# Designs tried in a protein design chat: VH-VL binders against o27280. Part 22

Target 1, 266 residues: o27280
Amino acid sequence: MDSMNVPEVLEIKRIVEESESVKTFIFSWDFRREVRPGQFVMVWDFRDEKPMSVSLIDPVRSEIGISIRRVGEFTDRVHGLSEGDLLGIRGPYGRGFELMGRDILLVGGGIGMAPLAALADEATARGMRVDALVAARTADELLFLDRLEAAGVNISTCTDDGSCGFKGFAHERLLTLEENHDMAAVCGPEPMMFQVMRILDERDVPAQLSLERYMKCAVGICGQCCLDDTGFRVCAEGPVFWSQELSRVREFGRYRRDPAGRRVPW

## First folded at step 17 (VH-VL)

Design cc5
Fold by OpenDDE, fold request of step 19:
Structure cc5 (fold): chain C 266 residues (1-266), chain A 118 residues (1-118), chain B 107 residues (1-107)
Amino acid sequence: as target 1 above (266 residues)
Amino acid sequence: EVQLLESGGVLVQPGGSLRLSCAASGFTFSDYGMTWVRQAPGKGLEWVSSISGSGEWIYFADSVKGRFTISRDNSKNTLYLQMNSLKGEDTAVYYCTRGDYSYPFDYWGQGTLVTVSS
Amino acid sequence: DIQMTQSPSSLSASVGDSITITCRASRKISNYLNWYQQKPGKAPNLLIYEASTLQSGVPSRFSGSGSGTDFTLTIRTLQPEDFATYYCQQTLSTPYTFGPGTVVDFR
């Protein structure tokens, strides 16, 4: 493989439809280039480039998967692609998750389950006990359930409408789960993560949280993904942060910056 | 100076509907989540509902789920509480307060009295 | 839901006294607790957040302490304007719940 900073044009080997709005694109990957759960790649459709989390890491098949939710023009174009089509991939970038201990808790919301699914695979492969709380608005938006189950993950679900599992939000469900874990990994909407983080803090569970923020260069140069007051660059110091780090980030869970740099509340 | 002013509290029949408003000033309204807290006569405080700055994240107490809706118009610096299927136990002074899951309730309006009685 | 209790429900004190109000949560809530003051016919005012941080503008005679399940609000030198009802609130999780309140009256 070429330098991580040069997009490599890769063929889409397979496309897995995870839900109505989410597809996983699978590529051949040279694992001489290490990739960790929680890291992201820049996906280039030859018009625009967007950061995407790695959702599948399969050294046996020499494959990597990227799960993409259809949310805008770029993702609309990508979702229109077929197997055999080409995409540019550069990376991986950012700080990934660190596995610690024997028991890990995963808390994911929506597409946030993408990097956590990859983490689950690694954790289970290492013989760790993995519990996952999967949250979504509705049952049909719950992601990777079959995959997680097949991996031996103990799954708990919650949905806003109660169509599957606990009726309510992730932090509410988590409060009812009294099991102890050595480490937690969290990814989803920041309002969810913010509240989940508090519960984990109360339980003295070390927690890593993956931020999904707008990024441009992915290499810590442009500063567009800088978090206010801290100087943290999501692409460089993140996207995975420890809870102690995020506790210093005032904007976390409160607002974000759009591509124009404008503050947008959650 | 931060100011919150509730309005809309009146006498209403059981089963009726009412919409409360809270006019905010003195701060960037959209930067803060907002919350409704109510207090029955001679009783304590009860959290009713919270809404994030954008309005996309909404939380309700079980006692009002399915009956109340919370919304905001950031262009008007106004918070709303739509109350349907009102019950006698909904009788209370309703306060709007600045804050949500990410902020303490640091500023409160003077409240508006909602009385549900036949 | 997390239940909040307070003790005492009421107390009588004199100007200059030091008083202590306790709040207990039905489960551990770390330092996710706020204290509010409410005078009759008025809206509540935030006094303390995160168990021990004094809200801006609040006199230093007010202090909060505690973590886990037991919390304390202390007023070191009670002033005439301090006679009111005080509420604790947990902010760990929805639904946010308040204590029943403690009434501080003139002796």
Scores: ipSAE 0.944, ipTM 0.970, lowest interface PAE 0.5, mean pLDDT 96
Fold by OpenDDE, fold request of step 19:
Structure cc5 (fold): chain C 266 residues (1-266), chain A 118 residues (1-118), chain B 107 residues (1-107)
Amino acid sequence: as target 1 above (266 residues)
Amino acid sequence: EVQLLESGGVLVQPGGSLRLSCAASGFTFSDYGMTWVRQAPGKGLEWVSSISGSGEWIYFADSVKGRFTISRDNSKNTLYLQMNSLKGEDTAVYYCTRGDYSYPFDYWGQGTLVTVSS
Amino acid sequence: DIQMTQSPSSLSASVGDSITITCRASRKISNYLNWYQQKPGKAPNLLIYEASTLQSGVPSRFSGSGSGTDFTLTIRTLQPEDFATYYCQQTLSTPYTFGPGTVVDFR
């Protein structure tokens, strides 16, 4: 990494409790450094570093938000932080979402709603009609509902247990919706995204999907986040991919590689 | 050579429980999602349940939701189907097949017959 | 749910014949369709996936075509071992549904 990729130490301005397992950390941001929905930053807690999607982009307040789900040691430490504490942030990195048309469909699962929430804000600001299908295992894991509603997003929910909205999975709910959109943005577990992508493909809706992979450098050098066969680097060519690109990625929806390079099935 | 071998199919009374097993060999078991498909006597094929390679993603047909459980033990290369509250309409040959949402059902076992009758 | 239908329900043919089986989905399913062959007392075998891709090991006399709602399985130069029941399956969404099957018998 060159000097321009050195993490900037930022103070946590605010913490928003999104759910029991998800917090949004808000930072002051100099928007001379442009950031787009779908891009990610590397978050450094001075012990470890992890890629995190930007979930809030607020040029008016000069703030960005990073939503983090508690899933391991790193995130456990981060979740233990308080307002006023420090984190290192470098980025943004990767290819973000591209908005087109007038009507956009967002399909998100769990923490996958993080980048989509930011995209929703941008889309609504542009005067686009935004529909969002928000999926989670249970009602208490549904993210950003109030925020999306406040932004004027038309929300549909689905939960595995039926505790809120449609009982079932996102692809199942999506199948029941007849409306077409100019484009779709999808983010969540790959099994969800894989199946959602097929439905969108059938409907001839241009779709962008955001992938998550283990990242080390975030600048396309180390190759840790390379997708098999294609050589796509999630940190450089992604994390947002068009459905046509992912259709060429054999591992998509099927497996990923861990830090040791071992295949891990979904 | 890919091989799938189902077992556990027997006669059971309505309301009873039964667990089917499918032993897999000839491929890296964990790399593939697995599926149960059943066929009632003289009838067509019916998708029952699918499970991803890790076992974290599970899907069921409405007809068996709440009654059946699908699981796998990758260390044993074995797929399971726990069937509870069995009904007469559950009578069928149950096939284990390799594949799920991401793969076609390209290999099938010979099936095991489950008969639910009083 | 997506309903699948097939036609005909049964047909009789002779060795050497060319036959066509049709499958229809209740809604558009693009090319997300598989064809299976099942012989009596045996497990199904995958013939074609994604509407037209021949499964490895399947003879070239089998071919699939179609997209959207209407699909076709064609068997050219029917062989004795081809007399069986054929099923289509949509793979667009859960629940995965099969057609009712088409029985191909000896004439």
Scores: ipSAE 0.944, ipTM 0.970, lowest interface PAE 0.5, mean pLDDT 96
Fold by ESMFold2, fold request of step 19:
Structure cc5 (fold): chain C 266 residues (1-266), chain A 118 residues (1-118), chain B 107 residues (1-107)
Amino acid sequence: as target 1 above (266 residues)
Amino acid sequence: EVQLLESGGVLVQPGGSLRLSCAASGFTFSDYGMTWVRQAPGKGLEWVSSISGSGEWIYFADSVKGRFTISRDNSKNTLYLQMNSLKGEDTAVYYCTRGDYSYPFDYWGQGTLVTVSS
Amino acid sequence: DIQMTQSPSSLSASVGDSITITCRASRKISNYLNWYQQKPGKAPNLLIYEASTLQSGVPSRFSGSGSGTDFTLTIRTLQPEDFATYYCQQTLSTPYTFGPGTVVDFR
């Protein structure tokens, strides 16, 4: 492997509290290592290493932001860090989102808004019209609303408990919107993405969906991120896939595999 | 052979509560989402609630939201429907079926009759 | 909610007949439609999913077609066991609404 497969130790420059459970860690970044929305990095806390979404790509300030949701031991440890503390970062890896047309729909659930926030910044900078459907369980977990609003994004919200916006799931809210778009970008819990993809398929809207799978090497060598039926490697051919590619993958939306290769339901 | 067996349907007073169970066998229960569908006497089918294989993704019909809860115990291969604040319109045969947002409803139990009457 | 309608509401037929039942959705649902058969006093059985895919073990005399808003279930060479009620169901989105049913009676 080359030097991109060895973590570079970076100092946490700033920490933004996005919600009670999500923080964005901001680092100085040398943009000779190009980063595209939808690509991921491996974050190393000197004990363990996990893939994380890039949510801020700012070449002007030479900064990158990585949004991390607290979900277990690794992310608990990272959330306990302070500005000035160190993390290792490998990457970026994977295939990012491709923009097309003039009108884009973003559909994000929870932390899935992280890569979509980066994409929204790029799309608005290109002069595209950006609509975003931002979903969460509760109002407190809706991410990046102020940032999206400042970028000129047209925001619709939904929460499972109805505490903000539409009461219900993203796919249910999407049905109440009567718009066609040139493309969609979708990221969030895989059951949400599956159900959203059905509606986008019905509307003939080309969709790119970002999948999450267990990763070890992140460069496609170890085989841990392979999808059944096709052999697509999430870390190499993805994490962003076109809906057409996923239509051949029965695993999508239905199950995943744990590190031991056992089928795990959603 | 896939088998689903509902139990717990009885006569209940309006405003009462009742828990239905569905015992599953012949398949890996946790691999599949599960669904309750009901049918009032002489009427058609009405979807009630679905739950994903892990139990994390749960959906309800508007007519039962806030009154019914759905759960599963994957260690016991059992699906549950807790029915509270029962109304006359809840009178129906309740079917347990295998499937959710990602799978069609391919195997059904024989149903259990719930009657809500004073 | 996506409303489902079926036509006819009932029909009479003889063994050996070919019959068709139609289902219409209140909005486009692509091919996200299933068909079920229910005999009196029994649980429903899945016949067809994704508009046209025959469930395992279902006789080939059953077929489904359609996309968008209009769907058809066809039964060729009707058999005695086919006298039942048939339901369509959309699976595009929650709530997973069923059609009102079509009763197929022996003449």
Scores: ipSAE 0.801, ipTM 0.912, lowest interface PAE 1.1, mean pLDDT 91

Design cc9
Fold by OpenDDE, fold request of step 19:
Structure cc9 (fold): chain C 266 residues (1-266), chain A 118 residues (1-118), chain B 107 residues (1-107)
Amino acid sequence: as target 1 above (266 residues)
Amino acid sequence: EVQLLESGGVLVQPGGSLRLSCAASGFTFSDYGMTWVRQAPGKGLEWVSMISGSGEWIYFADSVKGRFTISRDNSKNTLYLQMNSLKGEDTAVYYCTRGDYSYPFDYWGQGTLVTVSS
Amino acid sequence: DIQMTQSPSSLSASVGDSITITCRASRKISNYLNWYQQKPGKAPNLLIYEASTLQSGVPSRFSGSGSGTDFTLTIRTLQPEDFATYYCQQSLSTPYTFGPGTVVDFR
């Protein structure tokens, strides 16, 4: 195995509780290893390994953050960790977001806001105007609102139950917004992303979307994260894709494959 | 051959409840989102509800939100529409159709008539 | 919500005629438009999706065009079985909405 792919054992510097189900784990990072918003790392708890998006990139403090949602055995274990505990981190991997223009729209759903939060920081640091549509099922699942606000991001929220902001889905809220943007970055559940992508397409807004798939190697060799027909490897050609690329991916928004290779509908 | 067969449409009193079923065959049911569309007598088509393949993503028209629920049993290849607090304006032929946010409504059932009247 | 309109509401034609039905959206919807045919007492049938793509099994005499807000369905050499009601439907965003329909009757 290439030395670049050997997990570095890092101490959890601090933990931020973002919501009931989401925690951000902060690590010291050597920025000689460049990391971009939209890229992911493989997190190893010495039993299992999972890809996680980088949600915080802080060159000043020499820190990165990884936001993890509690969804299964691996994440349950990780959520049980404390500051000072160790995790293995290798990466970063994948293609990150590209920033273009002066005005950017971020559309995120649930934990999908993780990479977008990092992107927001970069965009604002570059002096870009950042609008963010933050979606969740309920108000308590909305992520990074305070952080985004502090960064100067113009936030719009929507919740399925109407407990905060617009009552409805992200694509529905987006339809009501007529503001022009130079580009958009989207991350969240694929049903959301698919529908958001259509609206952005109609508006001729260049859009980048981040996909989530089961990953094993993260280096484009095992093929576990290959998208049907195209052969795109989410870990190599993605996870960030342009809308034009995803328009060629039949499974996008429709199904995914589990670790056994079975089709699982959204 | 793709087939969709609706059932359950009957006469019901205002405020009543009714559950419609749609039996699907001829395709992998779970691969497709499903949609209910209704048509009042002598009127046009109205989108009612949509459910993703897994059933996790559900959408409703405002006119039925809070009153209708949509569900599916992929093991039975069946789509359901639970209608509560029925109103006169809910009187319509209800169609089950294959299609969702990513597919046009390419196959339709014959429809089942729901009549809400005192 | 996106409102859909159609024109005309009804038209009379003869077998062999070429007819055009127009659909208009209250906002731009790119090519996210579908056309359906419905005969009395029957379920709708998909004719065209994405504004211009012919559904499999649909005769080539049917064609769709348009983008943005204005769309057209054209039936060349009208056949007896083509007398029906035609609906457009926007597929850009929920709630999905249909046009009011255009009735094509025998002259």
Scores: ipSAE 0.946, ipTM 0.970, lowest interface PAE 0.5, mean pLDDT 96
Fold by OpenDDE, fold request of step 19:
Structure cc9 (fold): chain C 266 residues (1-266), chain A 118 residues (1-118), chain B 107 residues (1-107)
Amino acid sequence: as target 1 above (266 residues)
Amino acid sequence: EVQLLESGGVLVQPGGSLRLSCAASGFTFSDYGMTWVRQAPGKGLEWVSMISGSGEWIYFADSVKGRFTISRDNSKNTLYLQMNSLKGEDTAVYYCTRGDYSYPFDYWGQGTLVTVSS
Amino acid sequence: DIQMTQSPSSLSASVGDSITITCRASRKISNYLNWYQQKPGKAPNLLIYEASTLQSGVPSRFSGSGSGTDFTLTIRTLQPEDFATYYCQQSLSTPYTFGPGTVVDFR
């Protein structure tokens, strides 16, 4: 195994409570190992291992952050950890986002805002204008608003219940926003991303979309994250894909495969 | 052969409730989002609601939000439309169709007539 | 919401004629447009999707074209079974909306 494939045992330096269900775990990071927004790491709690997006990249503080939503047994265990506790982290893996142009649009849903928050930091640091459409079911599920605002990001929000911002879905809100961008980065539930992608396509905005799929090896060997028909491996060719690539992926937005390899509809 | 069969359309009083059903066959039901489209007598087609394959993603037209509920039972290959607080303007033939945000409406049932009248 | 219009609202034609129906969207919708045929007392049938792709089983005399805001459905050689109402529908965004329909009658 390559050195990058051996989990490094790291101490949780800090924990940020993002919401009721989301925590960001901060680790010291040696930036001799490059990490890009959109890439993921494998987090090992010495029992199980799960892919997690990097949500914070801070070269000044020599820190990275990993935002984790409490959704199952693994994440429940991780959420029970405290500062000073240890986790194994290997990576980073996958293809990250590529920044282009001067104006970028970020469209995120729920925990999908995690990698986009990191991208926002990089984009703003480069002097880009960043617009972000942050979507969630309810206001209390909107993530990273303060962080984005502090970074100078122009934020639009939408919630299913209308508790904050536009009442409706991200693609519906996006349709009402007439501003043009040089590129877009999208991350969230695939039904959201699929519909957002169509709107971006109509507007001829180059779009990168980050898929959140089940992964096992993270190194393109096991094929567990292979997308039907295309042979794309989410861990290797992704998780960030161009819209043109995803247009070839029949299952995108329609179904995914569970750990047993069974098709599960969205 | 893909088949969709709507049922449940009857005469109801304003303010009443009604549940429509759509029985699907001839395809893997869960692989497709399903949609309800209605047509008032002598009028055009109106999109009403859509539900994803799993049932987790649901969309409604503004005209029915808060009053209608869409659901599905994949084990029974059945789509449902629960209609509450019915109004006269809800009078229409209701079609179930296979299709969603990623598929055109490629198969339609023959529809079921819902009449809301005092 | 995206508004859809059609022209004409009705037309009369004879068997063998070539007819054209137009559909316009209130905003650009790329090629996210579908065409449906509906005969009296029957359910709609999909004819064309993505503006120009012919649905399986639909005769080749049907064709769709256009992109952006303006779309066209053409029937090259009208057959007796083609007398019906035709609807366009945008598939860009919810709520999905239909055109008002075009009735094709016997001359």
Scores: ipSAE 0.946, ipTM 0.971, lowest interface PAE 0.5, mean pLDDT 96
Fold by ESMFold2, fold request of step 19:
Structure cc9 (fold): chain C 266 residues (1-266), chain A 118 residues (1-118), chain B 107 residues (1-107)
Amino acid sequence: as target 1 above (266 residues)
Amino acid sequence: EVQLLESGGVLVQPGGSLRLSCAASGFTFSDYGMTWVRQAPGKGLEWVSMISGSGEWIYFADSVKGRFTISRDNSKNTLYLQMNSLKGEDTAVYYCTRGDYSYPFDYWGQGTLVTVSS
Amino acid sequence: DIQMTQSPSSLSASVGDSITITCRASRKISNYLNWYQQKPGKAPNLLIYEASTLQSGVPSRFSGSGSGTDFTLTIRTLQPEDFATYYCQQSLSTPYTFGPGTVVDFR
């Protein structure tokens, strides 16, 4: 009882170096606990606990993968671990992506491709046609390209500096791409997601976007992940929201709140 | 009352450099993205560059990419436009305005004239 | 880039007239369209955003309509202070292009 709210200590089975700053940690997983693309887990290193997106969901091999970008003290410590070391995992939590139709567009920026890579695997397994726009600042920050190609995903890339693919931002590349999709899934920096959402809304493409906010409890009771205007809790009603839900949230794309509740710009 | 005050517009030679400033007051500067819009004498408005509230998200018109940079100092409530490799076509009144990809341009400064001439 | 056009390029009108200015985008832009007024020698000021929403403090004689590619600014009962140049501007995507302007002159 209560296993989702108490971390299960798991051995790191494999570590995949996705880039200089991103590693995927793979664990054995009992899929009696169902995991959906877009859900997250809390990762505990025995000192601190942070939410991380699931990037690999492999019921055949009984494996789950968690992709983590080195960005601070916690993630530095986790990146220093080796295969065989232990981490605590609780979850999964949140509302994942819902697939519909036959043609899906994925738009991912940086580490935001992690949950979309998991979604791509599920979509291709269902026989959907998957187009992905993979964005980053530079070519060496583009994630999961080989994996997506192997899955049969049609990849477009863009980089801020033009080192790979289209030179520019994801929304600018999107404006030049085919407009015929049944749905879209978007994850990345929130300013990117806002601008992408505007274009998808103009195209009347149903879109689901995955937000990130500060979290403590991950089950919706502490209030730390609430959005202004609607009171949506990112850990409970999200992290994946429909674009129509976000159109009522003026905070989206414009600001966020720090742990003290202060408004912080993007 | 929201106020925006541009400064730094002068006559410069082609190929030269110039830095414009925009002093902001009457609002929490860091909460808002900012934009530069220019207008050549007797001509229409042209969007030039845009910067988010934190300064992390920066956009340029194609006509100025690689030659202009935009920055802000939120501790001084000041927006900057660094203009390098100036050309005659850069001659314009430069306005700073409050707004970015998420807000319309709702408050404008009075403008500062940049003239690029031999 | 999304090109914006305006019609007419200029017009002459009298105080009390009702006038209509049109704006067309080179592709669909939903309602992501703003209108600005600029008096000679002055900075622009925002009139309307999202095609039809009046900015705070703008007189009710101004109205905007349209969606997709075609947009209209209407000024009813023209006042002396309304003689100015009017610009539309798309806000769908960078670069945020302006229309070429419509000059409204006193007859």
Scores: ipSAE 0.820, ipTM 0.921, lowest interface PAE 1.0, mean pLDDT 91

